# Designs tried in a protein design chat: VH-VL binders against Acid phosphatase 1 (APS1). Part 10

Target 1, 240 residues: Acid phosphatase 1 (APS1), of Solanum lycopersicum (Tomato) (Lycopersicon esculentum) (p27061)
Amino acid sequence: TENLNSHVFPRPLIIEYPEKQLRDELKCTTWRFVVETNNLSPWKTIPEECADYVKEYMVGPGYKMEIDRVSDEAGEYAKSVDLGDDGRDVWIFDVDETLLSNLPYYSDHRYGLEVFDDVEFDKWVENGTAPALGSSLKLYQEVLKLGFKVFLLTGRSERHRSVTVENLMNAGFHDWHKLILRGSDDHGKTATTYKSERRNAMVEEGFRIVGNSGDQWSDLLGSSMSYRSFKLPNPMYYIL
Key: E = the ipSAE of ESMFold2; O = the ipSAE of OpenDDE; V2 = 0.75 times the mean of E and O plus 0.25 times the DockQ between their complexes.

## First folded at step 5 (VH-VL; framework fv_cixutumumab)

Design cC (at its last look DockQ between E and O 0.01; V2 from the best seeds 0.00; counts 0 for: pae E 14.8 > 2, placed apart)
Fold by OpenDDE, look of step 5:
Structure cC (fold): chain C 240 residues (1-240), chain A 123 residues (1-123), chain B 108 residues (1-108)
Amino acid sequence: as target 1 above (240 residues)
Amino acid sequence: EVQLVQSGAEVKKPGSSVKVSCKASGGTFSSYAISWVRQAPGQGLEWMGGIIPIFGTANYAQKFQGRVTITADKSTSTAYMELSSLRSEDTAVYYCARVSGYDYWGTYPFDYWGKGTTVTVSS
Amino acid sequence: SSELTQDPAVSVALGQTVRITCQGDSLRSYYASWYQQKPGQAPILVIYGENNRPSGIPDRFSGSSSGNTASLTITGAQAEDEADYYCNSRDSSGYHVVFGGGTKLTVL
């Protein structure tokens, strides 16, 4: 899997006030906030002092609760949409940290503290054992029932199509309209560019991108943005 | 069947404004954008702009920006196009069209069309 | 800014194949849609995207693209196909829709 991580920019990760030193927990909470709101970008690894915080967040109730809230809101939005009768209304899902959780992998790799290892991650992907995000699966099923066409748009390589399909199906996902992976011509493109181009193609083919769910801003931003986008939390890594 | 019913013909003086309506029926209104396209006598089609009723966001052609206002009323499934500072060159048939696709910048194929509204601008 | 150009008129013999071409820089990046318009009538969408036909459009209509061009092909032209045909697409900025100048098709 080719995950294009951002360059490291020489800027402070945490702002400190001259008269008062903030506690690490508060620093990390603030860090996560600005990361999730796309006010800190790009970044390569999580702050070292936030390693425990990110771990506790990811394995604790916080992550689940936020995922649930985002998915619930997305579900309500989906229900509120009067779909056309032409079958051209689309919901886009990312795969990693959106439909499938790679938390088992990152639990062995310090939850984003380590520099991303393409080789090790590919091995993980090739196992095809990533579990579903439960709330995402629920949303997925809901949008299908409502009549949306589901597009899966992932940064994974085309070489992992088979294992990705198998993993998705085993995790309970099926009946997507199209699964899009990175081809050879997509190498070197940022995720934003790559996914924008794919959305552009969908729009040009006559589809309406009504909803878009992803854990990265690069899933959501760019051209042919969805009518409404839903950002799932992911403080472990950032993809441009 | 989807139908777009437009308001009747208009005769206007130069410098005045015209507001054309387009009422949609036979399908959903909120999920489809409405575009306005005009055609002067013996000329081609010219895109003026479009709106997504559910969000109220409109996009305009540069040529008409500042002079055209496109709005939509979801409760009545009606879209409106108002053109101000009318000139003789604005004499044309004005069409509303349902748009099957939309992105952030307003790209559309037009799958259903109104019958057109003739607007004549003469002194 | 960005324009789409079409031949103003083309002719085709009954039962023969004709291709109407639209050319413009924006077509390198965006698909074209094609519309048929008969005198006194509103345009009708006949082809959009790569090669999509709306319901009710005969299968003799097809679309294609290459480089900075998009083409509408009628394979086995019928008398009722005599009409004006317009292409449209995004302009180069991608923010606006632009139409071609139209092509009058005569069926001989």
Scores: ipSAE 0.016, ipTM 0.567, lowest interface PAE 6.9, mean pLDDT 90
Fold by ESMFold2, look of step 5:
Structure cC (fold): chain C 240 residues (1-240), chain A 123 residues (1-123), chain B 108 residues (1-108)
Amino acid sequence: as target 1 above (240 residues)
Amino acid sequence: EVQLVQSGAEVKKPGSSVKVSCKASGGTFSSYAISWVRQAPGQGLEWMGGIIPIFGTANYAQKFQGRVTITADKSTSTAYMELSSLRSEDTAVYYCARVSGYDYWGTYPFDYWGKGTTVTVSS
Amino acid sequence: SSELTQDPAVSVALGQTVRITCQGDSLRSYYASWYQQKPGQAPILVIYGENNRPSGIPDRFSGSSSGNTASLTITGAQAEDEADYYCNSRDSSGYHVVFGGGTKLTVL
């Protein structure tokens, strides 16, 4: 601010912000950056001091702009690819926080501040009412229109196949070529191992994994990785 | 359990605007989409648009794009629909409805309906 | 313009079966939902997601679809089933909601 008077001072007064205040204002923003760049140890809850920040990010324009940007970039990449004539070019989507939003569940569970509760989350999944993420639906439709095979690869259990199919279709997702859920043989695997093994099977069947959209690094990393990967933001939870 | 309480009947002049409210109770407001549907006398149901309060994004039918504004106030659990440049053919009952899912395209069924707000446009 | 076409009126004898149809290209991609509306009242959801009934809807109501057509079937029609019936779904873009024009069901 200008706090100067020409008849008493030849030079202006300088006011500086304390470094502590700047650090406090940025601590949650920088925490989210570190989360999204896969630079934290596995964690179970968001930091308590960042609870308001995560809520405002998830319900405000920030989250929406970021998922829109990622999906738009994926769409441009998909349009740039020269597909083979054999129908073997695949785009993989995760489901939770990629195609379907569980934000309604997390809004009732403090946006990731509560330790994950498998039982309560399963009840939410069993309702089959998760909404589409809008830009993901747009990308999904574009990828189908371009001629990709679309495989849905989710950490959801096979016991939830029927409700997951119903939810996806009601949310506007139709005509996927394969929906892959965890079977009993996947018990105890990390998501990275599970997703890698299912991608390995796709490649062994002769598919080329051209694009992969997911909210967790476990969706994207491991063996038989896609030619391009598209990481959607999700600071509410971490999956190993 | 869920109730949608709409504002009262309105009489408006052509060229003016109207803002109808829809207050929700008995559920999580911010997590459910709210759609607006109108019905002119003796006519069918016509979707105008909707909003998902938790995302803050509205989606409008092409016919009403540029004339309708749909908003939500999460702190009061109230959705609003404002229709501008009113004409006599805008005379209708305006319903709000809760969408059982959370997408702003309104694909999920409309499981709870308000009683409707009658808007009459006359000179 | 409605992307969903319904017959404007249908009659059924008391106790008989009636089928109300809804046609549109978007129904190849999206489910229809069905709403019952009685005079002076708001609509009520009766069928969604192909053939799901909300609590309180009699099991004589059912839904089906094939190709571009969704159908609402009422078996053993009752006098209280006399109403207007609307289907809705997404439009062909997948981004907007459309309603059919409505079918007036008369129970004889």
Scores: ipSAE 0.000, ipTM 0.465, lowest interface PAE 14.8, mean pLDDT 86
ESMFold2 (binder alone), look of step 5: mean pLDDT 88; pTM 0.927

## First folded at step 6 (VH-VL; framework fv_cixutumumab)

Design cD (from c6 with heavy chain Y104E; at its last look DockQ between E and O 0.01; V2 from the best seeds 0.00; counts 0 for: pae E 18.1 > 2, placed apart)
Fold by ESMFold2, look of step 6:
Structure cD (fold): chain C 240 residues (1-240), chain A 124 residues (1-124), chain B 108 residues (1-108)
Amino acid sequence: as target 1 above (240 residues)
Amino acid sequence: EVQLVQSGAEVKKPGSSVKVSCKASGGTFSSYAISWVRQAPGQGLEWMGGIIPIFGTANYAQKFQGRVTITADKSTSTAYMELSSLRSEDTAVYYCARVSGYDEVWGSYPFDYWGKGTTVTVSS
Amino acid sequence: SSELTQDPAVSVALGQTVRITCQGDSLRSYYASWYQQKPGQAPILVIYGENNRPSGIPDRFSGSSSGNTASLTITGAQAEDEADYYCNSRDSSGNHVVFGGGTKLTVL
C-alpha cells in the first residue's frame, strides 16, 4: 500500500514504511556492499547490529542467488574464450567459500560475529566434511569439459593436504590439475602476497591465467592477475 | 552561506491580513522546503506550513487551514506567508526556516537556516 | 504539538551532564531534531537525524533515541548552553511537522 500523504510534501508513491526502520535495514545492506567492494579493511568480526542480517543472507536465498549469478557469469565467459591448442589456459579456484562451504562451522560460531578460533576451525577442517557449493561445482565441471586446466590455489596449509583432497573428492570435485597449498616457506605472508607469488610461478611456467574464482579480494588481486576474475560473496570473514 | 531575510515588523487591526516575505540567498532556493513557524509571546514554536518551491504545492497545519496561504516566487527566491482574518491571538514572531535536504526523507524536519523573525502585532 | 512532550524546565550544574527528553508515539517511526533558542533570537539547529551535528555545534551536544523517546544530551554543560531547547518531528499521521513544548535549561 502507498500513501501520498506520508510526508510533509509530495513524494512518489511508495509502500508505507517508517523512516527509521528503513534506515536500520539499509545499514546492513550498505555494510555488505562496502565489504564486497573491498572498501572495509581491516576487520575481524561482522558488526553486532548485523548479526541477524548476515545469518538470514547466508542461510536464505540471498547468498545462493548471488553465488549462482557469479557462477553463471563465469560460465558464460568460459564458453566465450577461444582456447589455445597448447593446453596452457588455466582456471584458478580458491577452496574455502569458493568450492567448499564452511557454513556449517560458521553457523555454530554466529556467522562471523565470534573472533576467529584457529583451534576450533582446524578441528572442523580435519573432519573433512565441508559440503560443496553447488553452483561452483557446476562451474568447475564446465570449465574442465571446455578444456581448461584447473588449478586449486588455497590458503590452507600443506599439513591439511590429505584431508583437503579427501573432502574435495567426497564433495564431487575430481580431476584438478594442481592443488596448491601454503608450504612452510609461505609462513608470515599475506594471502595477497602468497597467491600472487603462486600465480607468478604459473605464468613463468608458460600458463595463461584466463579465469580466477575466489571469495576474497586477496584471491584475485596482486601480480599476474587473471584475464577475468569472479568474486564470490563472503561477508563472514576478511582475509588480507 | 544561506541567508533568509524577512520583511519588517507589522501592526495590523483585527480582521485584516498580513503577508510576510522571506528572501533566500546563498543557496539553491527551488528544491528545499521553506516552512513558517510562529511563536507567540512567552510561548513555544508552532509550525504553520511550508512549501517546496519547485512543486509550488503548500502543506498547512490543520489549525491554520483556510486562513494561511504560502507561496514561493522562484525568480526572486522569495517565499511568502499570508495570514487572513487576523485576531489578537495571532500576535507573534513569524519565522521562515529552510528544511535541510540531508534529512527531508528520513522523518525529522531539520530547519538548518532561520530568518530573524517578523513581529506581527494585532491590535485595535 | 501535544504529540511531542518535553519537561518544561531542567537544571544542570556547570560542567555536569544533562539529558533533555522529547516523548511521542511518532518518534517510534521518525527521527527528532533539536533546536537551541536564546531570548530574543531565532532558534538554531543543534542535532538532526539520530545524532548529527551541524557545523559549528560543539561536540558536547549529542542525540539518541529509543522507543517513543528522543534525547538531547549535553556533556560538560557550559554557561552559554543556558537556553530553551525544542524538539521537532512529524506528527502521528506523518503529514505535518510538530514541535515539543520546549525545555528551559538552567545552568547553575
Scores: ipSAE 0.000, ipTM 0.385, lowest interface PAE 18.1, mean pLDDT 86
Fold by OpenDDE, look of step 6:
Structure cD (fold): chain C 240 residues (1-240), chain A 124 residues (1-124), chain B 108 residues (1-108)
Amino acid sequence: as target 1 above (240 residues)
Amino acid sequence: EVQLVQSGAEVKKPGSSVKVSCKASGGTFSSYAISWVRQAPGQGLEWMGGIIPIFGTANYAQKFQGRVTITADKSTSTAYMELSSLRSEDTAVYYCARVSGYDEVWGSYPFDYWGKGTTVTVSS
Amino acid sequence: SSELTQDPAVSVALGQTVRITCQGDSLRSYYASWYQQKPGQAPILVIYGENNRPSGIPDRFSGSSSGNTASLTITGAQAEDEADYYCNSRDSSGNHVVFGGGTKLTVL
């Protein structure tokens, strides 16, 4: 019984030409560019084909490098400003994805691929364990040292004031002038409207909004815009 | 409280032009877009276009391009919509609405405040 | 398609739940907003984004989206909810705003 060694012709190695991967990468890079420049808004979830891209970006060196660059530029700007003697020069910071990172939460929720779950996110917030963004903490400390009044303006609810304060302090943030959260009267307002109104109130009180740092355009745009704004990257979600 | 006050009802002949005004109060004007939306009798809402006062740049629906002009006066916090070459089909209630935000791309934010509307009647 | 489509009319019994749906290709990319309009009145924003309610809007109003659709749900319909409801969003190009044809809701 001659064992017919069936020469299994090696299946041609379908060299999956990296072209598809390159195309997908380019597509997602382009997508991220247009969302970060506010040329695509509002958007619901990240594109499905960009799930891996966003994950790799957020946990990789790209995100960190961009955060560092934005913070460095903000720091240089802050140093260049001639502050008044009246103590009325203000720097505004957002909290989420600006001072505190919710990446641990989003790592368990597919980095923006899933529709936002308010209940699960609230549970996360209530843990009070969000880490600081290192570069933002550095900037935060710098602007305080320079003599700016720091305002924290967040879309979080007033019900989470205590846990937010605790989290911020544990993360190394302190000596803010005012922490502003959403009150009962602010429910249902867009972030743009809400934050604009709060900035208007600051201006009416005689403050000069010199700098503003946030990860959402809704942090920066609208009424009483800062002299200079700094947009931190966030390709995971968009807030109106 | 944000309020949009529109000009009064208009009766126009075919071929003429109408200019409707919308004055904003109770909030900032320059940093929010104003949109114009019309509604023919018994029909649905139709977006005509809008303007961002701070830039003075208007965007128009394709249907009305060349026939509608939207402007804004920041000093008086007033937006205007002028529609030319009026036809019977232009008979409608015309609304101005404030967009609840601002970005470089139109249609990104909801219309959170509305005027009471201006009735324009086109008849021979 | 740059159009949004809605059913022209729906009915709901008092206290029951009704869903009004808006369909269009642009809804795959962009959020919808929903407006309530009663006879002789200007439209009122009731839902925007995924599920945001402006101040003064009852919690019985909710929003959702799936694929190329957006939906407004009224859980426990009241007599005062009888009105026309319009969705709007960006068109497919993203450069313009479009409205749905509107849905007349009758509360029985």
Scores: ipSAE 0.005, ipTM 0.493, lowest interface PAE 11.3, mean pLDDT 89
ESMFold2 (binder alone), look of step 6: mean pLDDT 88; pTM 0.925

Design cE (at its last look DockQ between E and O 0.07; V2 from the best seeds 0.00; counts 0 for: pae E 14.5 > 2, placed apart)
Fold by OpenDDE, look of step 6:
Structure cE (fold): chain C 240 residues (1-240), chain A 122 residues (1-122), chain B 108 residues (1-108)
Amino acid sequence: as target 1 above (240 residues)
Amino acid sequence: EVQLVQSGAEVKKPGSSVKVSCKASGGTFSSYAISWVRQAPGQGLEWMGGIIPIFGTANYAQKFQGRVTITADKSTSTAYMELSSLRSEDTAVYYCARVSGYDWGSYPFDYWGKGTTVTVSS
Amino acid sequence: SSELTQDPAVSVALGQTVRITCQGDSLRSYYASWYQQKPGQAPILVIYGENNRPSGIPDRFSGSSSGNTASLTITGAQAEDEADYYCNSRDSSGNHVVFGGGTKLTVL
């Protein structure tokens, strides 16, 4: 197709919906679009009228398909990279809603409609039973096979290192180069600042951050950004 | 406060074996590697090998392969180094050190034990 | 495996600047770490990577690299800096760690 003006676009099917349902559907679809593209930030809770929409998205095929697509693209990118011989090429993964799914927790907490409860979430984390995101595990294994050094950079507290390691191992994740959690000196920092500082340290140590996968923009933006970043969907919560 | 506490001094006969322990506290034993480094009297530092406790994977210097065994017990946060077929040349201070990464040589040894003196004599 | 070489001894006047250099083929590909050791004590990490100082290490300590060399620089040497200094890095294979022979620094 060389000239768009020479093409006749097919007419869309006309589907009738109840006015209120259609309005809410469009409203929530638009909301999800703007939050995922970082055009709406920060936000504390999902819109009340979008509770059902977010639930259906998270437990339905949409969430999985989008994660699969992002992971597939990341995999193709990883394969295209000409790695150096010095072993300094790095891929960074976040943990929550990136490698491990906290959907079992959020299914009991209205998928982001409720204000975040640190105490209850900590209890969930301490169970160490979060399942793996399958497509992320596949990507994880692929980048390791290609020769990348894997860094895990999470906003979780250092006090949860042991249970996080156990959970990751049980979920099938192995052979990461380093797992980084929030220390006492990191308390009070935004996620963007915290993770930027950690990436800066990697660069200072001589590493090249080639890929970065995370569900939050705070995983990806800031200083020492990756050569290429991959944003996984998460319409349940936003971390600054 | 990360601390590595090593076992006490050893006196051994040639041909025997020695096993030195290194207990870690104040940190997360499972998330770091432990390296062993020795130093003969008046000599420099010599890397012997190390282990990644969570994976159980040990790596050895070529010089010591077949004669050294490095293990780790995650339940007690303790790493071990056993050296067999001891010779007079093995007389040295043996150090354990923490490495904050699993790619050998990529990360520094940021915490050290106080060392264990091993003397091999007839 | 490859080796790292250091001058066995160097001296510096109090308040002056001294550079200790480590040389080896592996340093073309890998960064070095530097350790300070005083008599009867365990080594202490002072510099790693391009120029990273651990917490508690004075800012007079700095690191650099060029070609097949890595260097530790002390700007404004103090009496307490008198010690043995060791570099380490990966060997040529990239699978093992090697130390330099060490440099004895005397502060005059």
Scores: ipSAE 0.013, ipTM 0.505, lowest interface PAE 8.8, mean pLDDT 90
Fold by ESMFold2, look of step 6:
Structure cE (fold): chain C 240 residues (1-240), chain A 122 residues (1-122), chain B 108 residues (1-108)
Amino acid sequence: as target 1 above (240 residues)
Amino acid sequence: EVQLVQSGAEVKKPGSSVKVSCKASGGTFSSYAISWVRQAPGQGLEWMGGIIPIFGTANYAQKFQGRVTITADKSTSTAYMELSSLRSEDTAVYYCARVSGYDWGSYPFDYWGKGTTVTVSS
Amino acid sequence: SSELTQDPAVSVALGQTVRITCQGDSLRSYYASWYQQKPGQAPILVIYGENNRPSGIPDRFSGSSSGNTASLTITGAQAEDEADYYCNSRDSSGNHVVFGGGTKLTVL
């Protein structure tokens, strides 16, 4: 009903999306939720209909806010832990999409719409120019200051050790206890198997794996799991 | 130095319950699992289950499922094991042990309590 | 029905080397830990994670594994090594702990 008050004040703007746009928005936000809760494993590419969504998430504030939240929670946990007096408490970090961002590479490969290309990714890795994820660098420095030993456990090949060390140092990461890469004897292993075997070795050496930060469930699951695990978001790719 | 102090000996009738305590001192409590292991007279060690205090998660050996309850009180650094529907074969020494991590299969039991003798007889 | 099998008894002459074994399918995937128990006492950890010794355990204690078998080796056995020895590891499911039946070591 129109009255005098309605004539002098703007009516609220109500915009209703076409059904197709609403489905696209819900479909992709829902898809990312089930990806990050490990309900779609395994998969090789993002859905084509979500390509724009993933780009906007990764380059906009959403991705940054989420990795910041995860790293902040990990930092609060790290500060709450009473370390043993034997120097045997460890924090494990993955490298790719955990400490170093490969977003420049993925921005040239449609943010995960293309099937992963080992050869092209290795060329990118050899540039040694991946930037740090800022909140991960902050967490990294904090756990070192608290007295944790830091292990870097990556699926990168041993062949890339030198450039990986250079990239990490230039990005601000120093003083890790050990950097572990895939050797020739790790050929054909899933990341879950590879990471589990290396964590088993750490425990055999007498270390306690207190925290573990990674972007893939394969970084966190398996044997000799950390006391607490912190999963950083990464909807661009999946590693088994 | 880490110490695990257990409650004193108990004599119980069949069908009743017993609750044994294990107080940790000289180290962090919440970041380490506590396991319970029993030993009947002349017998070997038998894992009953454990708890991770920071998570509040307890797991039990299948043999004891439904009869054992393991809890932790972080404010007093104390773990508890309660065994119900006691039988004569439950007569044993009950140990608590600190696990050197949260995963009782990947980490050793590095500190043990002195044990609590529970005798079940009519 | 035990998933970890140990010989019930082993003897060693004073000063000699003895090996105590623990066998089970789960040991193909998981390491064993070893515990010493003297009569009337709680167990003490002596070896974990293949061949790590806790602080205070003599160098004469070592561990090894091959296939489905873990071994505790005592070189230069001494009278105070006379005890029961237990191994433990994960069970076949990987979710629980299992102990071997124990090995009584007699030092002659």
Scores: ipSAE 0.000, ipTM 0.469, lowest interface PAE 14.5, mean pLDDT 87
ESMFold2 (binder alone), look of step 6: mean pLDDT 90; pTM 0.935

